# Ledger of designs, part 1: VHH binders against a8e7c5r167to518

Scores and structures below are computed, not measured.

Target 1, 352 residues: a8e7c5r167to518
Amino acid sequence: YKIFMDSDSFYYSLTYDLTNTVQRQGELGKSDQPLWKRVDDRFFWNKHMIKDLVDLQAPQVDFWVIPIIQGFVQVEELVVNYNESSDEERSSPETPLQEPTCVDDIHPRFTVALISRRSRHRAGMRYKRRGVDTDGHVANYVETEQLIHVHSHTLSFVQTRGSVPVFWSQAGYRYNPRPRIEKGERETMPYFASHFEKEVETYKKLVIINLVDQNGREKIIGDAYLKQVLLYNNPNLTYVSFDFHEHCRGMKFENVQTLTDAIYDIITDMRWAWVDQAGVICQQEGIFRVNCMDCLDRTNVVQAAIARVIMEQQLKKLGVMPPEQPLPLKCYRIYQVMWANNGDTISRQYAG
Unless a header shows other numbers, all headers, positions and changes below count from the first letter of the chain; Kabat numbers aren't used for antibody chains.
F, E and O are the ipSAE of ESMFold2-Fast, ESMFold2 and OpenDDE, as the mean of both directions, binder to target and target to binder. V2 is 0.75 times the mean of E and O plus 0.25 times the DockQ between their complexes.
[cut] stands for letters that were removed.

## First folded at step 10 (VHH)

Design v4
Fold by OpenDDE, look of step 12:
Structure v4 (fold): chain B 352 residues (1-352), chain A 125 residues (1-125)
Amino acid sequence: as target 1 above (352 residues)
Amino acid sequence: QVQLVESGGALVQPGGSLRLSCAASGFTFSSYAMSWYRQAPGKEREWVAGISSSGGSTYYEDSVKGRFTISRDDARNTVYLQMNSLKPEDTAVYYCARTTYRKYPSGYIYTFDYWGQGTQVTVSS
């Protein structure tokens, strides 16, 4: 498949559906329908632009309409070599993907892709768009899919980010403005429920990872979120708190391991999507929904950490990595850059 | 088998007090957080109060804050809801629920799973 970029924010493909995960594509099955009729509506960024074309009710429209996502796409080919000490960073997003070597090779290779899809709903600037609306949409909602490809095997792991789904604002151009709750608990309940009903319908189970500070100015938002979760009382929701600022101050991002260790059983139970030429091997049984206040840097770090745990499990399962070894340093560096690029791109998009 | 049995529901006058109990069995009670819910006629079930596994943290719905107190006795595998200054709007079937609460060094994990059969509380003049 070929992916095209328009600037650094918009992506489309003539042959691949960038709006749907590997798992969703499998569920949809083979279809003769045009691509734009099979897309996930949440991530069909240019839907409003095609309205006039669709209204023509001309069959030729199917040829002209290409779904576009706003978000991030990066693809890298990685080689598992524990003997290589050389820091030669291979960043070649424009290089055609080479076929991965067999897992039995001395130096197995695999392709990793990161795809982030930004919701077309409630798109806006960082400080102007917060919380949930009356339609159950949250600010800065992004679905991120990590893909691993080895030979005929495709593995996928999907996460989401989104603003705390209560009515709140953070007004002003001041640096770190004080957040404000805009509606009471009871008034918020139906909209909170609406949001998560849709999420559960889509992803089956939700594991919320709330990175909002447990102390200070952000506490009010964290408390509001927890109360809504308690009020909602859905067995398909799990709520996880992690005080990111408290534990990762001074860019100590390694301390996120405390979180990943604590939820390791949850990660394992969630599984991932795995497809080969014979069909579906396994499915992802839930999703992590990660948030902080703005769902940017802290969120990206935590998502990357979770995704890394999954990737290592996947590669070990495939026999690409040995059981007791971490990701090779060279691979890890490239991987970190990919997630950093993802975070930066999403941040720019949210800032406007 | 996990069992939760609520008791203590009664008819009381406005301004009165009532204490509900929930006896738990079939699991390690001290390892779990517990919550109270209520469901009024024609309304959805709503969360009322929660207590952590250690009993060190308690949470309340805004409408009952200052009036209701949740507590637990691990030796008796029982969670309580002390309800003071009762109002007609507090009329409902009250349910006890097991909530999974796990604290770890950098935060906590919360989930929900089992319910009792409920006990009727009626506040009327």
Scores: ipSAE 0.594, ipTM 0.831, lowest interface PAE 0.4, mean pLDDT 90
Fold by ESMFold2, look of step 10:
Structure v4 (fold): chain B 352 residues (1-352), chain A 125 residues (1-125)
Amino acid sequence: as target 1 above (352 residues)
Amino acid sequence: QVQLVESGGALVQPGGSLRLSCAASGFTFSSYAMSWYRQAPGKEREWVAGISSSGGSTYYEDSVKGRFTISRDDARNTVYLQMNSLKPEDTAVYYCARTTYRKYPSGYIYTFDYWGQGTQVTVSS
């Protein structure tokens, strides 16, 4: 990832296809084709601005066309060190000129990256901010990929977020506006199905995590989602509800553990993409699709929690992390900041 | 081994009535929600009705509301679909399905698997 655009919102690379997950890039195989011919169309943001150049199909165009995503990228190198305490380094004998440390060769290191890629469909303020449209696209659709790199190993875990795929709205800038359903359940069925047919084609299995409140003003939206899932009854879907506001007041992450504990076997069975020098070791066997009303703060917290469970399994399997311990506190704090930055960036892009 | 066996399909005239049965085995029937689906020739399979594991909640597709009634008998491990005021549009193969439903402290989980082989319902004048 050598070059980024100046804004917080748009990213590109001269040599890496930011539109595709590690797993999708492996499925495409090796190719001499330029990056823009291999992209995931959902995330190819500059497609229509340079359409005439792309349609020329001339060799000169290939080196001028660089795929751009809207989203978020952050990369951090982490060190697994359980003895990292400032109090130990202040121990009695004064050594003002030097504090001797030799950390680099002793403690395991790994790289963590987040890549969020926003769908170009329905992403801007000019489109309705809620629900599905007649093309089967949903508002605020973002694919987030969490990458771990250790030595020659690349591990990838992917999640999606997106609006409840029914026809609904929540009016304007009023104080706490009421959501409303715009089309009936039978009228909605083909568009709900169209959206999930595309998702199943891409990800094979979906685990829906619906964070919409089960009571109050949000109930009408949560009920509509569940009804459509029941009507669709596809064996490739699993539907999970979690009452976020009722259970996460005061101590958000602690109460999210009730969700991750309840679905721990589902998370474990999802696996992840794992590639090394010999090739593909394993692949992710589905995806979590997480939503709340706007797919922002609640969604981000839950996605971070699910991805943390996977990351700890990945690091323990690689031998980077002891089998019986959580991440060191410094690693966890950096992880939380990365996901907070992701959430803030997605929220800024959604609001405009 | 989970098994669902539908029965009771027949030829009936418009306005008639029919009761479908689905005998379940290989699992604790009282712990699961159950559903009926149907598939007309050349069309996709559509959901018709559902019933919670307790039997306290029933759900229906709009075109069958007021005409169809789903019920269950946990002692006989059987779910029923009572179909009244049948129309030619109701002609289809009807399938029984187990909907896995479980609660946990902060919510619930649905999974959708295990189908029967179906029973033919034909409504013709």
Scores: ipSAE 0.355, ipTM 0.745, lowest interface PAE 1.8, mean pLDDT 80

## First folded at step 16 (VHH)

Design z3
Fold by ESMFold2, look of step 18:
Structure z3 (fold): chain B 352 residues (1-352), chain A 124 residues (1-124)
Amino acid sequence: as target 1 above (352 residues)
Amino acid sequence: QVQLVESGGGLVQPGGSLRLSCAASGFTFSYDSSYALGWFRQAPGQGLEAVAAISSSGGSTYYADSVKGRFTISRDNSKNTLYLQMNSLRAEDTAVYYCARVRTYPSGYIFDYWGQGTLVTVSS
């Protein structure tokens, strides 16, 4: 697949629909239709171009409208090699022995890609937009797909993030700003429901992971979210709370493992999309929807941790990694950089 | 389709008692499970408080300090029903009570099914 960037944050491909996950593309099946007729509308940032080209009576409209996403794309090829020293520790180069008879590239290889697709809805003011609008759209809604490619196998794991879908605001210039609820509980109910009806229709089952602090300034938002979740009472929702700051103070992000350990069975049962030459082998059984107040740093750390658990399961299932071992340190380091770049890019798009 | 339905809420005077019921359908309470069954409450203008929980085996119970000695959680697997017996009720027990299928861990909690809630009002 060939992916092009015409600016820092916009991406397109002439032959691949970047707006759809591997799973959604499998559900659509084969078609002769142009890419723009098959897109996921949420992520079709140049949708207005269709009307402009029709108004100009331009021929070949279907050829000229190439779907463009805003978000993030990074692709890395990784090697599973446990014998290599870490980048921080160097020793003398190994003396080669039997070099003509040594098998070059004997270690397994795989490709990892991240594709984040930012929703075009409720994206007008790029920073400080919060909560839901009257159309059921939330601020800073991003679908992130982690792809693994090995030989003819394509594996995909998808997560979403998005603002707490109530009506709220938070001033950015006060010394200690307090979030404010802008509409009452009863008034909010239909718009909260509108948002999640769309989510359940799209993903079938959702596991909400709420990272909003349970004490202090954020509590009012967390309480409002939970109340709406309880009132909505949809059996396709699972609700998980995690007090990120209580356990990850001082940038000790390894403590996110307490969350991934606690939901390991839920992660495992979610599965992933798996496609090969014969077709669809399995599908992802829902989605994790992760939020904090801005859906930025805390959200990105947790999503990376969940996706790592899935990645290790995928690689072990394919025989690319040995059972019962973690990722090689070099692979993990590159993985961390990929997710850090994702977080930085989403943050710039939201803050700018 | 999985459902939890609470009943038994209402108005009661301080010092009185109520028994809340939570009927489950779409799944069967199991004696071996990674989940517990619990009651949560939310008073007006307050956050959610875990009130009581019972393991699927029935051997382990949890009670919030505010209700210890006054509330008793129990269940009847043959009726697929969870109960909360609330005695010596106080004004501060006024809340909407939810039953849920839950799991706790040091940094938070998980629930995947809950009811619509039943209102308990304690006043004269």
Scores: ipSAE 0.561, ipTM 0.783, lowest interface PAE 1.4, mean pLDDT 81
Fold by OpenDDE, look of step 16:
Structure z3 (fold): chain B 352 residues (1-352), chain A 124 residues (1-124)
Amino acid sequence: as target 1 above (352 residues)
Amino acid sequence: QVQLVESGGGLVQPGGSLRLSCAASGFTFSYDSSYALGWFRQAPGQGLEAVAAISSSGGSTYYADSVKGRFTISRDNSKNTLYLQMNSLRAEDTAVYYCARVRTYPSGYIFDYWGQGTLVTVSS
């Protein structure tokens, strides 16, 4: 498939539906309907822009309407090679650029794609747009899909991020303004329920990972979130709390492993989407919904960590990676860059 | 399907006693130390408060300072039921009481199952 970039933030394809996950595409099946009628409406960014065109109800419109997503797309081809010495040793000027020995052709190769889709609902800048609205939409909602392609196999793992689904705000232009709750618990309940009913309908099960600080200024938002979860009492919801700041202070992002280890069974049970030429091999049975206060840096780090665990499992299952080995260093580096780029792009889109 | 169902709530006078029960179905109590069974409560207009917890092994218990000496948490594995004996009840104990299974780890916790809650009203 060919992906076109209009800018750093807008993506479209003439041959691929960027609004739907691999799993959703499988569920929709083959259709003679035009692409714009099959898209996930949440991520059809230019829907409003083409409204007049669509309202013409002219058959020719079907050809001209191309769905555009706002978000992030990056595709990389990776090679599994454990013998590659750390780039630090290659920087010695004296080592002749060893011609890429044809040896690289013996190593397994796979393609990784990262696709983030930003919801068109409640678009706005951080500090101005937070929480849930009366339609059940949350601020900075993003669906992120990690794809692996090997030969005829396509594997997908989907996560979401979004603002805490209560009515809250951060007033002022100051750095890290104090958050406040805008509506009471009872008033919030139906809108909280509306949000998660739609989420459960879409993703079956949700594992909430709340990264909001358990102490300090953010605590009020975390408490409100947990309270609503308990009141809603849906068996398809699991609530996970992880104090990111407490454990990852000083950019110790490796400590996120504590979380991934703790939820390893949940990750394993969730599975992923897997399709080949014969059809669907397996489906993702739930989704991680990750949030912090602004659903930016902390959220991105945690999503990347979870996705890495999944990637390693997928590659091992495919026989691309040996058992009980981590992702090769070179692959890991590229992976980290992809997720970092994802995080940065989403941050720019939300923060302005 | 996994379910926790609270019972035993009601109206009681100050100084009275109640026994709450939480019947678990769809899973059995485990001896995994990573799990705890606990009671939480939410009073009107207040936040969620942890009341009492017991480890899956039953080897350790936790009580909030506000209920120490008055409340007792226990479990019956044969019945797959958690209990909260509440004695010397006070008006401030009025709340909806929830039972939950909690998995703990060094950096946080996991709520995977909880009940609908049972209302306890302490009033003269």
Scores: ipSAE 0.496, ipTM 0.818, lowest interface PAE 0.7, mean pLDDT 89

## First folded at step 21 (VHH)

Design j4
Fold by OpenDDE, fold request of step 22:
Structure j4 (fold): chain B 352 residues (1-352), chain A 124 residues (1-124)
Amino acid sequence: as target 1 above (352 residues)
Amino acid sequence: QVQLVESGGGLVQPGGSLRLSCAASGFTFSYDSSYALGWFRQAPGQGLEAVAYISSSGSTIYYADSVKGRFTISRDNSKNTLYLQMNSLRAEDTAVYYCATVRTYPSGYIFRYWGQGTLVTVSS
């Protein structure tokens, strides 16, 4: 797949639909239609720019129009080698120079890709754009897809992030202004429902992971969110609360494992998309919708943690990893960098 | 389709009693041992609070301090129904009461299923 980057934020491919997940692509089936006619409209950022061209109804337009996404794309090739001493251990003068174990062709290899696609709807800057609008779109909505490729196998796991879907704002000249609710509970209900109806239609089941603080200034937003969830009362929704700040204070991101352990069965039941040369092996049966206040750093950490659990399961299922071992340290480090880059990029885009 | 339906709410005087019921359909209480069954309430202008919950095995029961000694949670597996006996009701008990399947863990909680709620109003 040839992916092109423009201005560190926009991506396009001549051969691959970056707007659709592997699962959605499978559902759409083989089509002779041009890429721009098969796109997920939520993520088609140059739609308005090509309007005049499309209106020409010229056959050449199909060749000229390439869908562009705003978001993040990174691809890495990883080698599963448990004998590789961490470069840090090699730098210890006391560690005997373990002969560079020639990464012989004997070690399993896999390709991992992260694709984040930002919604073109309700695009805006942080603190200027929060919550839901009258169309059911939320601020900072991003779909993130993790892809694993091994031989003829392609596996996908998709997550979403988005602002709490109530009418709220956090505007002010002060650092970290107090959030406020802009509309009442009853007024919010139809718009909340509109948002989640579309989400359920798209993803079947949703597991909400709300990282909003359970105490302090953020509590009002968290309470409003939970109230709307209860009122909406859809059996396709699961609500998970995790007190990120309380448990991950001091950058103790390892404590996110408490969450992943608690929802391990839910993760397992959700499964992933898996396609090989013979066709679809399995499908992802829902998605995690992760949010904090701004859906940036905390959200990214939690999404990465969940994705890692899935990746390990996938690689074990493929026989690339042994059942009782974690991801090799080198792989883990690269993986962490990928997700960090994803988080940073999304943050910059949301900041404007 | 999984459904939880609360009933039994209403207007009661202080010191009075009510019994709430939660009828479950689409699943059995004994099916998923990973979730407890519980009652939660939300008073006007307040956040959701746990009132009482019972583990899937029935071996563990939790009561909020505010209701301890006054409320009793029970279940009838044959009827697939959860109950909350509320005695010595107070004005502070006024709330919408929700039945839910809940999993607690050190850093939070998980709601899987819940009902529409039933309103309990305690007023003279």
Scores: ipSAE 0.910, ipTM 0.964, lowest interface PAE 0.4, mean pLDDT 92
Fold by OpenDDE, fold request of step 22:
Structure j4 (fold): chain B 352 residues (1-352), chain A 124 residues (1-124)
Amino acid sequence: as target 1 above (352 residues)
Amino acid sequence: QVQLVESGGGLVQPGGSLRLSCAASGFTFSYDSSYALGWFRQAPGQGLEAVAYISSSGSTIYYADSVKGRFTISRDNSKNTLYLQMNSLRAEDTAVYYCATVRTYPSGYIFRYWGQGTLVTVSS
């Protein structure tokens, strides 16, 4: 699939629907309809630009309109090789450059793609857009899909991020303004419900991972979120609290493993989308909705950690990785860079 | 469909007693060994706080310091019901009380199922 980049933030394909996940594409089935008629409307960034063309109802429009997403796309081909000594040891000048033995034919290979698609709703800068609106849309809503391709097999795992779906703001030029609740609990209830009704309709089950601090200035937003979750009382929701700052202070991102270990059964039960030449093998049964205050760095780290757990499980099931080994170090490094790039790109888009 | 339904809340004078009940349907207390059953409360303008919870096996019981000696959590597996006996009630016990399945871990907690809550008002 040829993916074109117009800029660091905009992506389109002439042959692939970037607005829909592998699972959604399977559900839609084979269609002779043009791409723009099959899109997920949430992620059709240029919809407003083509409105006049669509209104013309000219048959030619079907050939000219290409859906564009705002977000992030990166594709990498990885080789599973456990014998690659850490590049740190090769810095000794004396080891003769062993000719790269054509390692290409002996080690398993797989392709990883990361696709993030930003909602066209409530687009705006970080300090201007927070929380939910009267349509149930939240600020900085992004769907992120991790794809693995091996031979004829395509596997997908989807996560979302989005602002806490209450009415709140963080006004001020100062580095860390105090967040404020803008509307009362009762007034917020129908809009909160509207948001999650749509989410449940789309993804069936949701596991909320709230990374908002349990203490300090952020607590008021976390408390408001939990209260709305309780009031909404939907059995398709699970609520997970993780105090990221308390446990990951000093850039100790390894401590995120505490979270992934705690929810390991939930991760396993969620499964993933898997398709081959014969059709659908399995489906993702729910989704993780991860948030912090701005849904940027902390959120990205946690999403990456969850996605890594899934990727390792997928690769083991495919027989690409041995069951008792972690991801090779080189693969892990590339993988980390991909997610870091994803996080940086999303941050730039939200910050202005 | 899994459902938790709280009952027994109401108005009581300081020093009085109430017994809350939580009836579970759609699951049995014995099947979800990874979650504890507990009572949580939220006072007006305050965050959610844990009151008491009991492990799936029943071997471990937790009480908040503020309710120790006054509140008793219990369960009846035959009725699939959780109870909270509240004695010597105080004004500060005024809150909406929620029944929930909860998993705790070092860095946080997981709520899987919860009820609509029942209001307890302690007022003279």
Scores: ipSAE 0.908, ipTM 0.962, lowest interface PAE 0.3, mean pLDDT 92
Fold by ESMFold2, look of step 21:
Order: C-alpha cells, then sequence, then structure tokens
Structure j4 (fold): chain B 352 residues (1-352), chain A 124 residues (1-124)
C-alpha cells in the first residue's frame, strides 16, 4: 500500500491503517468503515481533527479524516543471493550511471518494512522526558513493527520501547547528569500499575528487557524499576536485565548475541503474526518491551538484534532462506541501515 | 493462578532462628530446568540483595557472603516448596524476604515468577 511522509516524519496512507499492527488489524476484521474509526488511539496524532469536522456536519466527512502517525516508515525489497558480493571495486564514486536492471528471477525475494509509531501522549513535554505521569503514560513510547512480505504471506513482529515507568528526572546542566527519583516507592505503585495494566490488556504478556547499567549513575533507576516490577507481581511479566555497556562498547551489534542467546527460547516462543489470503495463520504471543535511560541507541540496537532472530526464523520457515545459514551479506547491510535510520529518526523526534 | 507465597517471617531476637517457606501454586518448581530458585531480601532503605539460590538439580548453590554458614537453602520438589533455614540471626538480617525463580547468564539475569515477601525483624 502507498505510504506518504510529511517533512517532520509524519506518515499517512489513504488505504492502510498505520496505527495498527497486522495482528490488531486481523482482530478488528474486514470493514468498509473509515480508517479513523478503527485506529489505535495511542498513535492517532491528528485526533483533534475529528472534533472540528463533526462541527461542520458535512456528509461523508468520515472518509476525509486520514489517520496520521509520527514515527518512521521504510520499505525495502531484498533478494536472497549468496553468490552476489558488493566488491569495493564496484563502489567507486566515478562509476557511470547504470540503467535499472532486472534482478535474477531464480533468487527468492522478500519485502522488509519497518513501521515505528510514537505515542501521542507526552508529546511536547521536553522538560518531562523521563518516566511515567499520573495518567500512566511513559516518555518516549514507540511501537516498532517489522513486516515481511513474500508472495501472498504477510508476517509481522512487534516490539515496544518506553521510559522506566517511575517518577524520575535527569537534570541536564552538566555532562552526564545524575538521575534522580522524584517520588517514593509506595507513591509510585499505582501509576506503575496503571501503565502496565494497559500494556497487559493490549499485549497479554510482556518480556521486559532493562538495559540500564547495574552499576554507577544508572543503578538507582534500574533498582527502582526492578522493585516496582516485583511489587506489581503480575505473572504475565518476565524481567530480563542486560548490562549493555559492559558487552557492547564501540557500538558493535554482534556483541549483543550474549543477550539473544540467553533468551533465544523466549524469542522463539513469542512467535509472530502470520496472515495470508485465507486469514490468520498464527499470532504473536506477547511483546518485548525494551528500555535504557532514554530509550534511544541502546534500545534500538537490542530491538534490531531480537527482530533479526525472528526474521531469520520467518524466512527459513517460508523456504526463502536455506536452513542453518545467516542472512546474505547484502540483506544484512540493508537491514542494519533500516534499523539505523529508525534509531536516528526516533532520536530526532525525542530531541524535538 | 500462578502464585508464590512466602511464610515463616516474624520477630526474633539476635542469635535466634527462623525457617522461611515458599509454596508455589499454579505451576511446579520443576517447570523449567533452566530456572533456579532463590531467596532475595530488601532491608529498609536498601536495594534488593540476593541471599541464596539453588539450581533445579540441587547441585549448584549460592550464598551471599553475609549469610554463609548461617543460612541453608533447600528445595522439596514433591511438596513444591522452597526453604531458607536462618540461624544465628543478626540485626542486619532485618528485611522483607522474597522467593523467586531466576535464570542467570554472564551479562544479566531473568526473573520469571516471584512472591509478595515476608517480613523478618531481628531486634532485642
Amino acid sequence: as target 1 above (352 residues)
Amino acid sequence: QVQLVESGGGLVQPGGSLRLSCAASGFTFSYDSSYALGWFRQAPGQGLEAVAYISSSGSTIYYADSVKGRFTISRDNSKNTLYLQMNSLRAEDTAVYYCATVRTYPSGYIFRYWGQGTLVTVSS
């Protein structure tokens, strides 16, 4: 479907509801209703337009309201070809322009799409860019959906990120400021619970992946999160810690394998949404919720690594990749760029 | 429903003993051999501290240095119960004690199920 971008990373489609995952759209069923009546409210950035249009009382106004998200969209077609290489000799800047060429029809192809949808709640609150509020909303909440399309099959894997849902701040007048807890443990409990009650209602099961350092300046935030998770005591939650900075210095994505190996069984049991012409084949059985202090670079690296594990399982299940082999190098390079662009876009939106 | 319930806490004099129990319902402690059982505590004004944990086979046992020789962890899979025998108690052992299922790996850990805690107070 056609997806359009505005200048500040706002996206819309005339025919596809960008606010909902493939799985949520399947749960809603088929409908001739206007897109805006089916949206996920968390990601419906132009909600106020409905009130203005109702006051006009124009016929068929519902079809003129198009849902808009803030976030990121990128779509790439990839070819599975282990015999193809991107030699440096072909990367010369002086290489003449070449006409589009037909790719080899014997090699499998698939489409990868990445859709990130930022929650409209907490928008424009630069000074309160951390933690939870009294409505149970967290700062920097983004749902990221990775889509695979092959022939008539659409596969979807969804993750979320969001600030640690306690009341905290990090004053920014000096380099690497110390974080500060703003409310006590008991006072925080109902707002933490309010946030996670909504999350459990939406996603059923959550695997929290907390990337906050276990030592040093970040420890106070990591300890507060774990304590609230334990006090909330919901059997639908699993809590995972990973000391990102100890193992991933120098932005080496491959070093995150310690985490993905340790949770490989959890990733495999999560599964994914799978839809074809006949309907829903299977569904994702929960969600990974990933955070660091600001839910930016560390979070993006970990989400990309988890989504790669799932994508390789999906492609092998579809017969697009041979078993027991990694992605072809060209596919992996494009995948890395897609996730890097996602991270950069989320970072710009967070900074304003 | 899945639940862990701690019991056996209370007020005790320094040098005394308590035995904590943790009973599971809605699942068995052997549900996943990759998870150990553990006791964790939080003293007033402090973070959560690992006290002891025991592997699914019982062959690997960890004790914090502060409790070695005084505390003994054990598990009875037939009764679906985890125990902590606490001897020679000191004022510094005053805390809320939690039981949990836990998996550890070099870069972190995983908590799957845990209880609401039982208070231990060691005071003259």
Scores: ipSAE 0.757, ipTM 0.890, lowest interface PAE 0.5, mean pLDDT 82

